# VH-VL binders against q5slc1, part 35

Target 1, 112 residues: q5slc1
Amino acid sequence: MGALRGRWAEEEALRFLLGKGYRLLWRNRRTPFGEVDLFMEKDGVYVVVEVKQRASARFGAPLEAITPGKVRRLLQSARFLLGRDDLPVRLEAVLVHGTPKDFRLEHLVLEL
Below, E stands for the ipSAE of ESMFold2; O stands for the ipSAE of OpenDDE; V2 stands for 0.75 times the mean of E and O plus 0.25 times the DockQ between their complexes.

## First folded at step 23 (VH-VL; framework fv_cixutumumab)

Design j2 (at its last read DockQ between E and O 0.64; V2 from the best seeds 0.77)
Fold by ESMFold2, last read:
Structure j2 (fold): chain C 112 residues (1-112), chain A 119 residues (1-119), chain B 108 residues (1-108)
Amino acid sequence: as target 1 above (112 residues)
Amino acid sequence: EVQLVQSGAEVKKPGSSVKVSCKASGGTFRRYAISWVRQAPGQGLEWMGAIIPKFGTANYAQKFQGRVTITADKSTSTAYMELSSLRSEDTAVYYCARDYIYEYYMDVWGKGTTVTVSS
Amino acid sequence: SSELTQDPAVSVALGQTVRITCQGDSLSRYHATWYQQKPGQAPILVIYRKDNRPSGIPDRFSGSSSGNTASLTITGAQAEDEADYYCQSYDSSGYHVVFGGGTKLTVL
């Protein structure tokens, strides 16, 4: 079974980043350190992208914040997928606010 | 060259709160987290939590959940740590440190703020 | 939660080589970083992410790891190396920073 509600936000985030010249390498990959939503490349730099919807369909459980610990897990996941830890990897997030018919995107970048 | 300047020493009563500030000079937080680490007299280093000032998002060590709040003000390049419900065992030197998550290190440390909790 | 274990004290004769060890299951997931701390001072970074030496740290400091053990090696120990040394990693979840208990190095 799939998480149908989450796919619209990831599709919009992917479309947004492709329009900004990012290239998609992998999507929805599991690692021992967590799941990577989008693994991309831009201007010769690998980019791990976390996609979050800021409105939850499940009450009592807010969207997971992009905390120092979350960043660390995403970075380790990216290095696992690359099979090496000596290449630059930038962490980014796309926050999708609202609903499929009425949404706004917020793009966050943690600079290298 | 970046320097982290912390607020001055505090003497507090049990049950009260303390708020320690950490201001960056000669630099910015745009690519960093700020970690808070304490050290009780004669003891080792103990991590309390961290914040990414650019995102405004913090996470905390389990031991301090519910008692610690870490915030940041990007406009003043200042991070804050507030510890509530103080006990005598909270007597320690409290450090802030610039944390480069990409490489797993804390390279710039404040000089520390001594907090003494006594009745 | 992950625990990092260090011997509380180690001695070395001036000019000799010493190895300070840090052991924990989380080191297979997250490489160790090492800090030096002298009395009354804040820690300073000496080795990060296993074996990287930052600019300004003497060549006599090196790092290594094998399995669940990380090591800080000081080749040709000098009097000014007398300090406490802490390893740092993360817990198994990756959300929390973990420090070892520290090793007091005495240079004889």
Scores: ipSAE 0.829, ipTM 0.913, lowest interface PAE 0.6, mean pLDDT 90
Fold by OpenDDE, fold request of step 24:
Structure j2 (fold): chain C 112 residues (1-112), chain A 119 residues (1-119), chain B 108 residues (1-108)
Amino acid sequence: as target 1 above (112 residues)
Amino acid sequence: EVQLVQSGAEVKKPGSSVKVSCKASGGTFRRYAISWVRQAPGQGLEWMGAIIPKFGTANYAQKFQGRVTITADKSTSTAYMELSSLRSEDTAVYYCARDYIYEYYMDVWGKGTTVTVSS
Amino acid sequence: SSELTQDPAVSVALGQTVRITCQGDSLSRYHATWYQQKPGQAPILVIYRKDNRPSGIPDRFSGSSSGNTASLTITGAQAEDEADYYCQSYDSSGYHVVFGGGTKLTVL
């Protein structure tokens, strides 16, 4: 299950999260369990962020490809990057709707 | 106390389909996935698939790919499992379970729904 | 899909210690979860992420792992521990949940 994103979308997602007080640890990191778009920290909690680019402007639609299995692999990737699996890691997604000239962001969190 | 309440027993003919429901009572789907696991008489547990209700996304065991559909309604905290093209080998107790993906466990189970497929 | 294997049956004397082992290649990458199931009942979570015990589960239940194996140990088996025990993990891809074949524990 490949990620659907552009560099500009990831940059906007990163800017958005930085503005909300997230701290970037790694970006675009490949692991044996897949690629991590953004690995961040917020309020002492590690966060693995999947960035998805959508052509549609529709909000609230299902997050295609963010399946239970995908979440597991993202968590495995995150724990691989950390070098340990005993710390909480939260899964979040940023959907970028539109084009570089006209886009909106949707931030989704799978609560711990 | 959080419970998963499943729909009642089903008796189906071969070739038909069955749709089992699983409603969360006293809890939320916000943090969890819902897994479906079946158990044929005298056999072990067999995972069928799971959905993240919050995202509306599901994945399935390869054995059931194309024949099973798992859905969820967040507004009613209900998950569904539909199995089509039923055969006698599908006779089993079907469980839904709350799947906490972060810790890789299923901690709340429904009481199971017996599905009997016979001519 | 990866496979998890368990002995189909084991026995233990009352008050003694028994270990139920699960084996599979994926266990080198993923922790095992253990469930207890009694006849006519749904499974009950007893151990998760190798050695964590949910509230309400007696401390005589413990978990461990080594290489491509995971084990559930009951230290001081009680009569009520007689049940089927299933290990659960994920295949090598992480996309699919897999269960062991189950172990029937008899308490003598």
Scores: ipSAE 0.887, ipTM 0.945, lowest interface PAE 0.5, mean pLDDT 94
ESMFold2, look of step 23: ipSAE 0.791; ipTM 0.899
ESMFold2 (binder alone), look of step 23: mean pLDDT 89; pTM 0.932
OpenDDE, look of step 23: ipSAE 0.768; ipTM 0.912
ESMFold2, fold request of step 24: ipSAE 0.806, 0.803, 0.804; ipTM 0.904, 0.903, 0.903
ESMFold2 (binder alone), fold request of step 24: mean pLDDT 90, 89, 90; pTM 0.934, 0.930, 0.934
OpenDDE, fold request of step 24: ipSAE 0.886, 0.782; ipTM 0.945, 0.913
ESMFold2, last read: ipSAE 0.801, 0.767; ipTM 0.903, 0.889
ESMFold2 (binder alone), last read: mean pLDDT 89, 90, 90; pTM 0.933, 0.933, 0.934
OpenDDE, last read: ipSAE 0.794, 0.780, 0.774; ipTM 0.918, 0.912, 0.908

Design j3 (at its last fold request DockQ between E and O 0.67; V2 from the best seeds 0.76)
Fold by ESMFold2, fold request of step 24:
Structure j3 (fold): chain C 112 residues (1-112), chain A 119 residues (1-119), chain B 108 residues (1-108)
Amino acid sequence: as target 1 above (112 residues)
Amino acid sequence: EVQLVQSGAEVKKPGSSVKVSCKASGGTFRRYAISWVRQAPGQGLEWMGAIIPIFGTANYAQKFQGRVTITADKSTSTAYMELSSLRSEDTAVYYCARDFIYEYYMDVWGKGTTVTVSS
Amino acid sequence: SSELTQDPAVSVALGQTVRITCQGDSLSRYHATWYQQKPGQAPILVIYRKDNRPSGIPDRFSGSSSGNTASLTITGAQAEDEADYYCQSYDSSGYHVVFGGGTKLTVL
């Protein structure tokens, strides 16, 4: 179960978004274009959510930065999962700061 | 009307640095990246890098890794590109462009900032 | 290495149809976008994501793709269409923006 360390951050991000009315479609999906942490839906819009754990994740691999290139790969992954490239897909990030006992979430949205 | 207003022309010596600003008027960084593209005299377009101000992270063309730094200030809607260790080959017009990543295009371009590197 | 290749120059007679091509392996993954640039001016977006025309671009401009080739077509070319045209895509990973070398269009 050591490979599942840090999943607490993804669980907290998921609970946060579910509480905001998002609906989960897929989780931890691999595609030819990359991996998608959370693939969700909100108000008729598909949403790709990248979850980042801040600094305190010193036992795992460094978190990938959310660069323009990463966003392009996430978009292509979403379009692959949908099987088309003409549906609205929004990219979001949830940054999880701190520890399981004491954490803060930062929710970032790249608006359509 | 959305415009990108760039800082003025610069003349620099080899080995120095230049920092070009790009202010978005009437717009917001909530939807876009800012890309930096240069064009040497008589040459084509060359992408240098981009930043998504909402996420605050940039990525760079391999050619410029280690020499370029791209930043953004969301509160002033201004992006910056700093190029260090200048050489004569860096003489070019430097454009900033509003980059709509969702649709693979840059729709609003600044008028360009001419940087001349000479002794 | 995800280069985009364009012919350096093409000519068209006034009122005739011309195609400007862009070739590259990454075009199977990332649709091309096209820009027009006139001397002394910044580029202008004319076609994006293979075949979409932004508002304000004349309907004589269209885009298409076949295999690893993207094309910009100008039907009924006008004198004002004389310009440099650049295709844009990404490298195969999607991490870097790439531009073609540009095609100088001369309207005869």
Scores: ipSAE 0.711, ipTM 0.882, lowest interface PAE 1.2, mean pLDDT 89
Fold by OpenDDE, fold request of step 24:
Order: sequence, then C-alpha cells, then structure tokens
Structure j3 (fold): chain C 112 residues (1-112), chain A 119 residues (1-119), chain B 108 residues (1-108)
Amino acid sequence: as target 1 above (112 residues)
Amino acid sequence: EVQLVQSGAEVKKPGSSVKVSCKASGGTFRRYAISWVRQAPGQGLEWMGAIIPIFGTANYAQKFQGRVTITADKSTSTAYMELSSLRSEDTAVYYCARDFIYEYYMDVWGKGTTVTVSS
Amino acid sequence: SSELTQDPAVSVALGQTVRITCQGDSLSRYHATWYQQKPGQAPILVIYRKDNRPSGIPDRFSGSSSGNTASLTITGAQAEDEADYYCQSYDSSGYHVVFGGGTKLTVL
C-alpha cells in the first residue's frame, strides 16, 4: 500500500482487525517477494492482510490487484518473514471505502 | 462432494466468442481460486488463467492476454471464461479446476467443455 | 515465460518402478504438482508440494525434487497406471501456472 495516502486506510484496517482479536506481528514489511501490509495472528493462525483503499463507497467490486499470483507472492512473503513454510498462513483483504471522515470497511477472507 | 459443473459443448464460428461457465456444487468458492485449463485434441494441458472469486481478480496466461476474460459470480458460485476472436486452434476441451492456492494444486476438475471452432 | 519439460513417453513393466521427471527453472522456486489423466477424463491430482499424496491415491505414487527438477515415481506399476502424467508449477513471477508437456506412461 502507498506510504502516505494509504496510511489512514491501513490504520483503520489495523484498528478494525485489532478490535476483532487479531494480533499485529509486522506492518509494512518488505520481502524479496513483495510488501506485506499487515502480518497478523488470529486464534493461533498467521494471517497476511492486504489493505486496499477505494474512493468509491460501493461494495462488492473486485479487489484490484489481489490476483492469484499476488496471493502466492503474499504467501511467499509471509513464509519468508516466518522463516518457515510449514505453518498455515491465511490471506485476508480489507477494503477501505471512502474518506478519513467517512469510510466503510469490507473484510474478505480466503478461508484455509 | 464438491463438483464443478460446466456448461455444455459449444460450436462456434471463427471470429466469434464463447463463454463457458463453471458452477461449484456442494461447496463454496471461499477457499479457492478457479483455474481454466484447456486441452486441444491430442495435446497437453494449457493453463489459460485463474480467478479468486471472493476477490474477483484474475490472472491470465500471456498467450491469451486480451482475448480471454475470466469472471466469477459469488452469489451463484459460478466462474466464467470468455474467449473471443475464436480461431480453429481454439478447438479444445476447456476445463475449470478448483485451485487450492494455499497448497498449490488443482484438486477438483470439471468434466470439461468441448469447444469446436469451425467455419 | 517459464517452461517445464518432461519426456513425452516412457514405459514400465508391470510391477516395476518408473520415474517421470519434470525440469524447469521455476522448480527451484516452486514445488511441482503432478496430475494423472486417462483418455476422455479430466486430470486427477496425484502428488502435490513435492511429495504429498492426496487421499485415495495409492502409496505406490511418490514425489521428489532436486534442484530444478521434480519427479513422480511409481513403485510397482500397475496396469491402471497407464496414463498421461503432467507436472505443474508456476513461473518465476508466481502469476502464471505452467504445465509440463505431459508424459505418456505405457505399462507393459
């Protein structure tokens, strides 16, 4: 996610997930396979979270750039950060719609 | 048991387009991507692209980039593959497959849809 | 684009061991997945993540890898093992799925 413009969105996504019982491990970590927005843990499962920001308030639209290939690279990034590839890592996406003053969150989970 | 049910055989003219559907029965798209793989007569498997239905985003093989469109409808658990500008060499059996991204395999396959392109 | 290569055809005597090898640069980054396909049928997953066997697949099927190669081994080939076998992986980018050309296995 973009450094400055996406900070508020990422912060809101993080706040949202923390409120849901997620625990933050790493934030904005770069790996040889790409950048991980949020690397978290929930109920003993590692979670890699991709945060997307959209100006539109419409929900249900495809999440741009979260392709199967992107998911694979995120998994590789996660495993790289963990230093091991034998643990489950779940992929999730948080889509932030709107502005800092008026926004909505959409949380999508690619179930294990 | 989860099955991928594909639409029926198609006979198309060159230059036309075909849209094949793949419906997941007895399961959900929430864990998987859907890959499209075709196989021309007597030839090998050829990956065309894949989509993660819950995200609605797809990747395409370079060979088909710009000519193939893969979509999914989460509400109906159906994925679609549309191939345009059909040519004779597009004659093949088109498979959809459940792509379990976490383990890097395709474990459930549709029975295939035969698409015949002939003038 | 990345490519996976495998011998187009191999044969094995009944009860003997055969090894089908897949080679490609991407195999140094990604594991190979193996599929069995019989005439008129869709492919069937037989090995994934190098050496994992799905439920229902006989234990005579095994997988291995070394460097830029991956191999499917059938130890004690049976008549029903006659089929085409495809290796599958991903290109270096991870965005594209790649299949080998397939190996036709004949059981003698």
Scores: ipSAE 0.858, ipTM 0.934, lowest interface PAE 0.5, mean pLDDT 93
ESMFold2, look of step 23: ipSAE 0.684; ipTM 0.872
ESMFold2 (binder alone), look of step 23: mean pLDDT 91; pTM 0.942
OpenDDE, look of step 23: ipSAE 0.813; ipTM 0.926
ESMFold2, fold request of step 24: ipSAE 0.455, 0.689; ipTM 0.813, 0.882
ESMFold2 (binder alone), fold request of step 24: mean pLDDT 91, 91, 91; pTM 0.939, 0.939, 0.941
OpenDDE, fold request of step 24: ipSAE 0.853, 0.856; ipTM 0.933, 0.933

